# VHH binders against UPF0145 protein MJ1413, part 3

Target 1, 103 residues: UPF0145 protein MJ1413, of Methanocaldococcus jannaschii (q58808)
Amino acid sequence: MGGMITTTTPYIEGKKIIKYLGFVHGVASVYVTVKYYEDVKDAYERALRESEDTALIRMVDNAKKLGANAIIGINSNYAMVGEKGDMIMVGIYGTAVVVEEDG

## First folded at step 4 (VHH; framework vhh_brivekimig_d4)

Design u14 (from v2 with L59F)
Fold by ESMFold2-Fast, scan of step 4:
Structure u14 (fold): chain B 103 residues (1-103), chain A 122 residues (1-122)
Amino acid sequence: as target 1 above (103 residues)
Amino acid sequence: EVQLVESGGGVVQPGGSLRLSCAASGFTFSDYAMSWVRQAPGKGPEWVSYISGSGGDTFYADSVKGRFTISRDNSKNTLYLQMNSLRPEDTALYYCAKGYTVRYSSGTYVSSSQGTLVTVSS
């Protein structure tokens, strides 16, 4: 059983896709806060990284609910929104599948 | 150089508790999210839990929700995993990792740290 395999590729080397379960996605949004010890660039990079993590966690959770053990063809979209561009939004999506060891 | 050192594992009876620690060095600990990952004998790695850099957001695998609690002390550069109501199925080598490990491992996570062994036996 193990963990969820996540990849941007349409296949997984050494694995066979036995079921296609469909489209899955995860969306996250975070406001950027700048700490006294960092510049604005570092604050945005931190917010983006954590927003990506949250979006990916949500996508993986959605895939697990479908019975998947892998997500293939993963892609992502990013936006800065809000009056000052001070909120990072991330959407990550892919195809939930069931894979088994290739014989 | 990023260094992570896990500790706190051991042998416990089902229903018991353990607290794991991860001492981090070589980076600004509070700027990075952290995860716990485990690998049971003969199985692939399984992501267990995630905590944001501030500690404000936490996420758990369904298999451990309600039993495990992830926390961090940024003043000590230390990550924790409080494990309650342990089951034989929780038997695994436990690793800490910077960020969300599923992003980096495609389910085949390989850690350079030695991890800490948790054995739950009846």
Scores: ipSAE 0.211, ipTM 0.609, lowest interface PAE 4.2, mean pLDDT 85

Design u15 (from v2 with L59I)
Fold by ESMFold2-Fast, scan of step 4:
Structure u15 (fold): chain B 103 residues (1-103), chain A 122 residues (1-122)
Amino acid sequence: as target 1 above (103 residues)
Amino acid sequence: EVQLVESGGGVVQPGGSLRLSCAASGFTFSDYAMSWVRQAPGKGPEWVSYISGSGGDTIYADSVKGRFTISRDNSKNTLYLQMNSLRPEDTALYYCAKGYTVRYSSGTYVSSSQGTLVTVSS
């Protein structure tokens, strides 16, 4: 297909799950660097956005490698790691499936 | 206001190469991931490639993996797509986008221009 269907729901309306391919995961980590023109909170939000984007795309790519066209039951976790809390880590996970039109 | 201007498209023969450029303005380019998206005549948009803000992470659609290379020059606010071993099925209007859109029909894809047309003659 074109885009991978991604959802937090356990099913997709109008679609039938024909195969369960299993757990998929995407992880990313980004060092937080505060630029001279921004607030500390803005720097963390920027790092979060980049880490989330990268984690999501890695999960989608992993699902595609399994032959999936959809990911259901998506959840995400966020953490600050490192001795100085200077890295933001995002984990996004779900279940890779193959879906078809339900009629 | 986010401005993205694509260029570098043209007509090439199968097996040929093209390099696309995207000039970005209106935001801090290095802080955002970028993607290339294409739309062939009569088809919906297809995500092609992704690059993180730092350039440290890249991901490609299976249809272009091994043939296309995404890169960026943050000092010039410019995104690139090097396309090698072009095929007739690569014929499409190519757009650059800020970030990534997993579901294009959701309306999160942003383009400030009409894209750049790539035609692979058969």
Scores: ipSAE 0.000, ipTM 0.312, lowest interface PAE 10.8, mean pLDDT 81

Design u16 (from v2 with Y50W)
Fold by ESMFold2-Fast, scan of step 4:
Structure u16 (fold): chain B 103 residues (1-103), chain A 122 residues (1-122)
Amino acid sequence: as target 1 above (103 residues)
Amino acid sequence: EVQLVESGGGVVQPGGSLRLSCAASGFTFSDYAMSWVRQAPGKGPEWVSWISGSGGDTLYADSVKGRFTISRDNSKNTLYLQMNSLRPEDTALYYCAKGYTVRYSSGTYVSSSQGTLVTVSS
């Protein structure tokens, strides 16, 4: 969160990669729970957002443990699994790096 | 044709217990999440509890947490609601619902099942 740069690009404009720390990922799964009064589509969208946010946080935390200050090449996959597609599983992954200002 | 038949309601004193049942037919019961919904006299419907098709996950309305337990027996195509520590505020017609309900609509809900009446009074 704080100082961690996250990007789908393989580079960060204005930054120099000084270390490659390796592959990082975050995985989250959330049951889609539809309340009696809630729209089904809204429930699925909420579950997807929660899964994505949790997966991203977990990936960032894993990168921080390696000493990274940036994650590049980020990609995501999701699946709807379980009974009638009632669980959303999200995987987010990238490459943990250390970057500094390009002088 | 999807059919749901509730039973087990009755009159109990505050602090009492009841166990409701919902017999399901016309669909593959284990493939679908199920819910309990209640409607107090003169009021709109209120969602009470939800259970996944496998029974591995459950949810409860804050008003019933710790007092009610939802369960299912997929071999019997039956949904249950164990109600403990009943309060006058729990007085309502109880009915089960397949899966989920669509957008809340104030006063326009039409019950698709028979329901079972629970009255908590002395």
Scores: ipSAE 0.000, ipTM 0.126, lowest interface PAE 12.2, mean pLDDT 81

Design u17 (from v2 with Y50F)
Fold by ESMFold2-Fast, scan of step 4:
Order: structure tokens, then sequence, then C-alpha cells
Structure u17 (fold): chain B 103 residues (1-103), chain A 122 residues (1-122)
């Protein structure tokens, strides 16, 4: 019940994949709200970070529910959605696996 | 320098409640997601809960769902964990973390904070 290893690589050096648990994903969307003391660029960067963090943790939670200790082959997709392009949407995907020390 | 100071731990009976606090400094608190992580004696760290920067999204480990509530007060740069219906297996050192535990590799989590000890004992 340790931490979760997350990587874009299809394997983890020094680790052996002992079980493939399947496809996992996480999706999040955040409305951009510009505060009076920040510029529009900073507001979008904050919304992007929040959406990315939420999507990633949702994917990790889904992997943990499958019994995984690692997610490999992670990929992400970013979109600006909504009528005014004022919602940041992030989708993150990968393969949940169980790994152990090689040797 | 990011600084996180946990407090509110103590000794309680099974079924009791505690509220943990985490005072944050050295970064724009409202811009970052926050997590609670615990480490039981002799075990590795376990992620407990997540809250987005705005507070609009929360997530909980299955072991604490329905019993723990994460919240934040961005005006005070403070993160909270309300723990109800405490069980002996909740006994652990509790840490707050900037972001989420997925950003840390197993065995490489190094917090500059001391954590706050929660002991659930009959």
Amino acid sequence: as target 1 above (103 residues)
Amino acid sequence: EVQLVESGGGVVQPGGSLRLSCAASGFTFSDYAMSWVRQAPGKGPEWVSFISGSGGDTLYADSVKGRFTISRDNSKNTLYLQMNSLRPEDTALYYCAKGYTVRYSSGTYVSSSQGTLVTVSS
C-alpha cells in the first residue's frame, strides 16, 4: 500500500511488471476565473494546474482501486472548451500495472 | 521555501474525533492542490485525501471515505482534516503535502514537516 509510480515510459527501469490491470484514465475540467490582482495568463495557468492535478489524481485513484502500484505509458490531452474557451479540460490515460524489484 | 506545519493530533478512543490543521507558507496557497498523507508505524506512506486549489474538488482513500472530511481556508493559508469515527488502524503520523502523493516516488517522499501524531487506542 505504498505510493504510486507514474511514468510516460512503457516500462520502469529496475522494475519487473508482474501483472497488467488494464486501461485507466482521469478527466477534469476547471472554469477560468480571473482575480482582480492577476492577469489573464496567470489565471489560465492556475486553472490548467488545477485541472491537470485533479485529472492525474483521479487516474491514480482508479489505478489504486484495481490494486496497481504503478501506471505506465501515460499520455495527456488538453483542451480549451466552453462557449468562450473559458474552461480548461484535461484528460490523462495510462495502463495500471503491478511492479516489483527486478531480481 | 515551502513550509508546512501540521497540528491537532493526539490520543483518542475508538469512535472519537480529531481535527488536524496544516499551516502553509512560502507559496501562493490558493493556487495549489493539497493532500493529507499518513504513515503508520512500520509501514510506508499512504495517501489519505486531496483537495483542489479552489476547494471545488475533493477525493478520499477508500479506507477513510464517509469518515474524514478535507477542507481549506485560503484566506488563512490553512488546510484541515476532520476525522470522525476513528479506528485503531487510523493510528499514524499525519502529513500535509503540496499537490498530491502521485508526485512522489515510493521510498523518496521527504517532507520538511514533522507531521502530527494520531493515536487511536482503547
Scores: ipSAE 0.011, ipTM 0.390, lowest interface PAE 9.0, mean pLDDT 82

Design u18 (from v2 with D62K)
Fold by ESMFold2-Fast, scan of step 4:
Structure u18 (fold): chain B 103 residues (1-103), chain A 122 residues (1-122)
Amino acid sequence: as target 1 above (103 residues)
Amino acid sequence: EVQLVESGGGVVQPGGSLRLSCAASGFTFSDYAMSWVRQAPGKGPEWVSYISGSGGDTLYAKSVKGRFTISRDNSKNTLYLQMNSLRPEDTALYYCAKGYTVRYSSGTYVSSSQGTLVTVSS
C-alpha cells in the first residue's frame, strides 16, 4: 500500500483531517479450493485471507481515485455464499479522507 | 505408487440408485481429502463431491445436492459415492481424485485413472 493510511479508528493520531471525500468500499469473492495437504478449515481460512486482501486493495484503489491519502472508520463484513458455502465474500468499507501532519 | 481404482458403475433407469467405490493404494489414505469428478460424453470434466481426510467435512456440486452422498472407510482405504434419484444428465464416466476440491467453473484436471461408467437410460 503506497502512501495510503488505513485504520478502523475515527481519526489518525499525529494527523489532522483536512477533507472528507465520503464512503468507500471494496468487495471481493474467492472460491474455496482445498489442497490435498489441507483440512477444509485451512482452505477456508486461506480463501478468507485472499478475499480480505483483494477487498482491501479494491477499497484503497477506490479511495485513491477520489484523491484520498487515508481511509478511517474501516469495518468489514464476511459471508459464505455459493454451493455449500464454498465462496467467501468480503466487504470492507470506510470513509476516504485527506490528512496532513498535525503541527 | 499412487493407485485409484473406480468400480460400481453400470446401466440404471431414471430414479434408480448406484453406489460407486474407489479403492486407494500407495499412500496413507486417511491423511488425504478425496473427490469425485465426472465427465459426460462430449463435455469436459466436472467436479461432483469432496470429503475431508477424517470424513468430517463434505461438499457437493449444486447439480447433485440432496441426491448424492460421499463417504469413506479409512480402515478399508475406500471412497464411496452413493447416487440416488439418478437422472439421464448424470450419465458420465466417474473418477475419484486424490486430495483436491476443484470448482467446475475453474476447470478440472482429472488423473489418468480409468474411471467407472454410469449410464442412466430407460
Scores: ipSAE 0.000, ipTM 0.117, lowest interface PAE 13.4, mean pLDDT 81

Design u19 (from v2 with L59R)
Fold by ESMFold2-Fast, scan of step 4:
Structure u19 (fold): chain B 103 residues (1-103), chain A 122 residues (1-122)
Amino acid sequence: as target 1 above (103 residues)
Amino acid sequence: EVQLVESGGGVVQPGGSLRLSCAASGFTFSDYAMSWVRQAPGKGPEWVSYISGSGGDTRYADSVKGRFTISRDNSKNTLYLQMNSLRPEDTALYYCAKGYTVRYSSGTYVSSSQGTLVTVSS
């Protein structure tokens, strides 16, 4: 994450928010492919992890473009989509902010 | 314990037919897609065919399309591969696999079973 602070909390203890940059999100989708050595549930869990990681990276990149050094209030939505429920979609969102040391 | 036991291989002349079976146990068979994978001598594993848990969807490698038919009997926990118009290049160890992959390019196929050997030779 390259120095970006990411948290589900609405503030960062020991830090002062000096600027609110607004809403940021990242969205990713991954087709579920079941490997021959793998349970269907394991394949879905892997696709979920891959989709979540990609969505988080995209959200962080969007926050960096705004000049943020932290994202607060992070939350996520998960959906199974596609013709046969064979695609995992993850949306992750939060508030991009600039923080500095408190004191 | 998940167990897959292949059978039905043998020696056949070019143009002949064989029917492979895979007896599955240790899991709810109808909940899982199944595949057949083969490994020819000196080559990596090759995905052959796929069938969905319900049996409603099937897919085949281009090399076997029109000649092989995958099927399943969920009441007997058994997967089948009907192989027609066999060619020397179909010679391989055939493995039953739990799950689905459209592409299986290379790597070592590991199975608790030794697979079932199909030899197509005159």
Scores: ipSAE 0.000, ipTM 0.120, lowest interface PAE 14.0, mean pLDDT 81

Design u20 (from v2 with D31E)
Fold by ESMFold2-Fast, scan of step 4:
Structure u20 (fold): chain B 103 residues (1-103), chain A 122 residues (1-122)
Amino acid sequence: as target 1 above (103 residues)
Amino acid sequence: EVQLVESGGGVVQPGGSLRLSCAASGFTFSEYAMSWVRQAPGKGPEWVSYISGSGGDTLYADSVKGRFTISRDNSKNTLYLQMNSLRPEDTALYYCAKGYTVRYSSGTYVSSSQGTLVTVSS
Protein backbone atom coordinates (compact mmCIF):
# COMPACT_ATOMS: atom_id res chain seq x y z
CA MET B 1 0.00 0.00 0.00
CA GLY B 2 2.73 2.35 0.77
CA GLY B 3 2.51 5.20 3.33
CA MET B 4 -0.60 6.98 4.59
CA ILE B 5 -1.43 10.14 2.60
CA THR B 6 -2.88 12.91 4.78
CA THR B 7 -4.41 16.02 3.27
CA THR B 8 -6.82 18.88 4.04
CA THR B 9 -8.13 18.67 0.47
CA PRO B 10 -11.39 16.79 -0.31
CA TYR B 11 -9.56 14.63 -2.90
CA ILE B 12 -6.04 13.64 -3.92
CA GLU B 13 -5.08 14.99 -7.33
CA GLY B 14 -4.32 12.20 -9.77
CA LYS B 15 -5.75 9.43 -7.56
CA LYS B 16 -9.28 8.03 -7.73
CA ILE B 17 -11.11 7.36 -4.46
CA ILE B 18 -12.01 3.67 -4.54
CA LYS B 19 -13.77 3.40 -1.17
CA TYR B 20 -14.97 5.69 1.63
CA LEU B 21 -14.30 4.15 5.06
CA GLY B 22 -15.77 6.94 7.12
CA PHE B 23 -14.96 9.48 9.80
CA VAL B 24 -11.70 9.21 11.73
CA HIS B 25 -10.30 11.38 14.47
CA GLY B 26 -7.49 11.63 16.95
CA VAL B 27 -7.60 13.55 20.23
CA ALA B 28 -4.71 14.46 22.50
CA SER B 29 -4.18 16.77 25.42
CA VAL B 30 -1.07 17.98 27.23
CA TYR B 31 -0.58 20.18 30.26
CA VAL B 32 1.56 23.22 29.60
CA THR B 33 4.70 22.84 31.70
CA VAL B 34 7.30 25.63 31.69
CA LYS B 35 10.93 24.76 32.40
CA TYR B 36 12.74 27.34 34.54
CA TYR B 37 14.96 28.44 31.61
CA GLU B 38 12.10 28.46 29.09
CA ASP B 39 9.87 31.35 28.08
CA VAL B 40 6.15 30.77 28.59
CA LYS B 41 5.59 31.34 24.86
CA ASP B 42 8.05 28.56 23.96
CA ALA B 43 6.44 26.17 26.45
CA TYR B 44 3.00 26.74 24.90
CA GLU B 45 4.36 26.21 21.38
CA ARG B 46 6.04 22.97 22.49
CA ALA B 47 2.85 21.71 24.19
CA LEU B 48 0.82 22.55 21.08
CA ARG B 49 3.24 20.66 18.81
CA GLU B 50 3.25 17.64 21.13
CA SER B 51 -0.55 17.56 21.31
CA GLU B 52 -0.92 18.04 17.54
CA ASP B 53 1.61 15.30 16.73
CA THR B 54 -0.06 12.85 19.12
CA ALA B 55 -3.54 13.60 17.77
CA LEU B 56 -2.34 13.14 14.18
CA ILE B 57 -0.66 9.81 15.01
CA ARG B 58 -3.83 8.58 16.72
CA MET B 59 -6.00 9.58 13.77
CA VAL B 60 -3.63 7.84 11.32
CA ASP B 61 -3.62 4.69 13.47
CA ASN B 62 -7.44 4.68 13.51
CA ALA B 63 -7.51 5.06 9.72
CA LYS B 64 -5.04 2.17 9.30
CA LYS B 65 -7.30 -0.06 11.39
CA LEU B 66 -10.08 0.61 8.89
CA GLY B 67 -7.81 -0.39 5.98
CA ALA B 68 -7.31 3.15 4.67
CA ASN B 69 -4.31 4.34 2.68
CA ALA B 70 -5.31 8.02 2.81
CA ILE B 71 -7.15 10.56 4.94
CA ILE B 72 -8.83 13.48 3.17
CA GLY B 73 -10.64 16.61 4.32
CA ILE B 74 -8.48 16.88 7.44
CA ASN B 75 -9.39 19.66 9.84
CA SER B 76 -8.20 20.48 13.35
CA ASN B 77 -9.70 22.02 16.45
CA TYR B 78 -7.56 23.55 19.20
CA ALA B 79 -8.78 24.31 22.70
CA MET B 80 -7.42 25.52 25.98
CA VAL B 81 -9.14 23.37 28.60
CA GLY B 82 -8.99 22.97 32.34
CA GLU B 83 -10.17 25.44 34.96
CA LYS B 84 -7.53 28.06 34.03
CA GLY B 85 -6.90 27.06 30.40
CA ASP B 86 -3.81 25.14 31.49
CA MET B 87 -4.13 22.21 29.07
CA ILE B 88 -3.88 22.27 25.31
CA MET B 89 -6.30 19.89 23.65
CA VAL B 90 -6.14 19.09 19.95
CA GLY B 91 -8.73 17.22 17.91
CA ILE B 92 -7.85 16.26 14.34
CA TYR B 93 -10.41 14.62 12.10
CA GLY B 94 -11.00 13.60 8.51
CA THR B 95 -12.36 10.95 6.20
CA ALA B 96 -10.52 7.66 5.83
CA VAL B 97 -10.45 6.41 2.22
CA VAL B 98 -8.79 3.94 -0.06
CA VAL B 99 -7.27 5.60 -3.14
CA GLU B 100 -5.94 3.85 -6.21
CA GLU B 101 -2.18 3.39 -6.48
CA ASP B 102 0.05 3.93 -9.50
CA GLY B 103 0.17 0.90 -11.82
CA GLU A 1 -11.01 17.66 48.95
CA VAL A 2 -7.73 17.04 47.13
CA GLN A 3 -4.97 16.09 49.58
CA LEU A 4 -1.25 15.76 48.87
CA VAL A 5 1.19 14.82 51.64
CA GLU A 6 4.94 14.98 51.00
CA SER A 7 7.55 13.07 52.99
CA GLY A 8 11.13 11.78 52.80
CA GLY A 9 13.07 15.01 53.23
CA GLY A 10 16.00 15.39 55.57
CA VAL A 11 19.58 16.53 55.94
CA VAL A 12 22.17 15.01 53.63
CA GLN A 13 25.79 15.64 52.65
CA PRO A 14 26.66 16.94 49.17
CA GLY A 15 26.72 13.99 46.77
CA GLY A 16 24.15 12.11 48.86
CA SER A 17 20.73 10.79 47.90
CA LEU A 18 17.13 11.10 49.15
CA ARG A 19 13.82 9.69 47.95
CA LEU A 20 10.74 11.86 48.35
CA SER A 21 7.18 10.52 48.40
CA CYS A 22 3.84 12.20 47.86
CA ALA A 23 0.69 10.43 49.04
CA ALA A 24 -2.37 11.58 47.08
CA SER A 25 -6.05 11.30 47.97
CA GLY A 26 -9.37 12.85 47.02
CA PHE A 27 -9.08 12.33 43.25
CA THR A 28 -8.46 9.57 40.67
CA PHE A 29 -4.67 9.69 40.84
CA SER A 30 -3.98 7.75 37.60
CA GLU A 31 -5.97 10.29 35.52
CA TYR A 32 -3.72 13.24 36.43
CA ALA A 33 -0.21 14.31 35.62
CA MET A 34 1.86 15.15 38.68
CA SER A 35 4.78 17.48 39.30
CA TRP A 36 7.44 18.27 41.87
CA VAL A 37 8.06 21.93 42.68
CA ARG A 38 10.63 23.33 45.11
CA GLN A 39 11.07 26.63 46.91
CA ALA A 40 14.34 27.75 48.46
CA PRO A 41 14.16 30.21 51.37
CA GLY A 42 13.53 33.75 50.10
CA LYS A 43 13.01 32.61 46.49
CA GLY A 44 10.00 31.85 44.34
CA PRO A 45 8.85 28.35 43.42
CA GLU A 46 10.85 26.46 40.80
CA TRP A 47 9.35 23.61 38.80
CA VAL A 48 11.51 20.46 39.11
CA SER A 49 9.86 17.53 37.30
CA TYR A 50 6.68 16.25 35.64
CA ILE A 51 5.18 12.84 35.02
CA SER A 52 2.10 12.00 32.94
CA GLY A 53 -0.85 10.09 34.44
CA SER A 54 0.28 6.79 32.92
CA GLY A 55 3.93 7.41 33.80
CA GLY A 56 4.89 7.17 30.12
CA ASP A 57 6.17 10.73 29.79
CA THR A 58 8.55 12.59 32.08
CA LEU A 59 10.16 16.03 31.98
CA TYR A 60 12.93 17.55 34.09
CA ALA A 61 14.33 20.99 34.76
CA ASP A 62 17.85 21.28 33.34
CA SER A 63 19.21 21.89 36.87
CA VAL A 64 18.21 18.35 37.93
CA LYS A 65 18.31 16.38 34.67
CA GLY A 66 20.46 13.27 34.99
CA ARG A 67 20.37 13.45 38.80
CA PHE A 68 16.66 13.24 39.69
CA THR A 69 14.13 10.61 38.59
CA ILE A 70 10.39 11.08 38.90
CA SER A 71 8.16 8.01 39.11
CA ARG A 72 4.70 6.98 40.32
CA ASP A 73 2.81 3.96 41.59
CA ASN A 74 -0.82 4.38 40.59
CA SER A 75 -1.88 1.33 42.61
CA LYS A 76 -0.65 3.12 45.76
CA ASN A 77 -1.65 6.68 44.75
CA THR A 78 1.96 7.70 45.36
CA LEU A 79 4.39 9.96 43.49
CA TYR A 80 8.17 9.67 44.01
CA LEU A 81 11.26 11.75 43.38
CA GLN A 82 14.61 9.96 43.56
CA MET A 83 17.30 12.59 44.13
CA ASN A 84 20.92 11.61 43.51
CA SER A 85 24.16 13.60 43.51
CA LEU A 86 22.57 16.28 45.70
CA ARG A 87 24.11 19.77 45.72
CA PRO A 88 23.78 22.64 48.22
CA GLU A 89 21.71 24.43 45.54
CA ASP A 90 19.05 21.68 45.87
CA THR A 91 18.25 22.84 49.43
CA ALA A 92 14.56 23.73 49.41
CA LEU A 93 11.08 22.84 50.56
CA TYR A 94 9.72 20.31 48.04
CA TYR A 95 6.04 20.14 47.10
CA CYS A 96 4.12 17.79 44.88
CA ALA A 97 1.39 19.25 42.71
CA LYS A 98 -1.55 17.84 40.76
CA GLY A 99 -0.70 18.60 37.15
CA TYR A 100 1.43 21.67 36.57
CA THR A 101 0.85 24.94 34.80
CA VAL A 102 2.12 28.51 34.96
CA ARG A 103 -0.44 29.74 32.40
CA TYR A 104 -2.48 31.96 34.75
CA SER A 105 -0.29 31.92 37.87
CA SER A 106 -3.16 30.00 39.41
CA GLY A 107 -3.09 27.98 42.62
CA THR A 108 -5.34 25.31 41.04
CA TYR A 109 -2.67 22.59 41.35
CA VAL A 110 -0.98 23.78 44.54
CA SER A 111 -0.36 21.31 47.36
CA SER A 112 -2.42 21.76 50.52
CA SER A 113 0.44 20.46 52.72
CA GLN A 114 3.61 21.90 54.24
CA GLY A 115 5.94 20.15 51.80
CA THR A 116 9.04 18.23 52.80
CA LEU A 117 12.32 20.00 53.60
CA VAL A 118 15.56 18.93 51.93
CA THR A 119 18.77 20.39 53.31
CA VAL A 120 22.08 19.64 51.58
CA SER A 121 24.90 20.70 53.89
CA SER A 122 28.26 19.52 55.07
Scores: ipSAE 0.000, ipTM 0.120, lowest interface PAE 12.7, mean pLDDT 80

Design u21 (from v2 with T28D)
Fold by ESMFold2-Fast, scan of step 4:
Structure u21 (fold): chain B 103 residues (1-103), chain A 122 residues (1-122)
Amino acid sequence: as target 1 above (103 residues)
Amino acid sequence: EVQLVESGGGVVQPGGSLRLSCAASGFDFSDYAMSWVRQAPGKGPEWVSYISGSGGDTLYADSVKGRFTISRDNSKNTLYLQMNSLRPEDTALYYCAKGYTVRYSSGTYVSSSQGTLVTVSS
């Protein structure tokens, strides 16, 4: 991820948190389309992976803008967008921090 | 109460065509996406096709792409499935469903109707 540490844990072993920069998130949505070479389950799995990857990248970019080098406490939410359920939406959230080597 | 009534099934030879209809009542038809789902003997339910409430977006299972066409007439509260180039493996009970039914994850799809039987045999 370009030097950014991303973790669901509240701390990073071997690192010291020297600054808390606050809440950070990334949101992405992908319209589900079935390609000629895949079945419906593969299309949904692909859309989910694309949404996850894009949301993570957006969260990391937002953390970088704050001056962070790590994101801790990451959590994710998944939803189908709207009543018609033809898009997958992923939200990923965490706390942007600055860490340095412990000791 | 939501009511869905399928029709148009029958017995056809391989390569034949059928058009299925689903008459909907009890809800604002144009506000909901609709799906076709089928269940072959001895198998779980398989999602076949999807159409958005406006009719502007459609999706198809890979097994039916290029052969089946989903459409709707919101003025008549009716959903259609045009089935061309039918194969023996298309033999199944076909159901229409309100909304987007691919979310049923454990083979527990519950139709509100008896479905319409399509048999493709020589």
Scores: ipSAE 0.000, ipTM 0.095, lowest interface PAE 16.5, mean pLDDT 80

Design u22 (from v2 with T58I)
Fold by ESMFold2-Fast, scan of step 4:
Structure u22 (fold): chain B 103 residues (1-103), chain A 122 residues (1-122)
Amino acid sequence: as target 1 above (103 residues)
Amino acid sequence: EVQLVESGGGVVQPGGSLRLSCAASGFTFSDYAMSWVRQAPGKGPEWVSYISGSGGDILYADSVKGRFTISRDNSKNTLYLQMNSLRPEDTALYYCAKGYTVRYSSGTYVSSSQGTLVTVSS
């Protein structure tokens, strides 16, 4: 999909920022369940990946609603929460912008 | 059919130790993760510990970390729980469960209806 440019950098080489649309984020949380055929660490890594993917998709969707075609300065925070450390929370955030070719 | 038989419970004084056993039959024991779950009088079930099929991964509830040790002997189809430094709040009916979740409420497991009673009192 001709899509959203996502980057941790504060600018995109060869592109000009023509509009700043503001802060965007995506948040996801997943309970960890361990399958009998996998190790506990593999289960946590899978849950982390699923939370991360969901948070990223949600951030991108929020940026699209603002009319953005790029997100810059992306950063992420991770937490293990719940009484037993059995829920993984991921927050991903950045700045939604509109960019065009430079020159 | 799946059969799980718990044993090793009893009455002990605070600070004492007990070793629980769970004899499994009716399935390929080494292919399945196992858990210990307990239910104190008047309370809901509480997950205690988890061990993977290979024994390579182990988890404990925060309330028992450093005091309890889960282990298994796949050649004997037996699951164990070594309980040290027992406290009155450890008093409960203990069940072993065939399962793959870090939480008893969040996944699927099969447990014996019998359990083994552990009473910690002076």
Scores: ipSAE 0.000, ipTM 0.117, lowest interface PAE 12.1, mean pLDDT 81

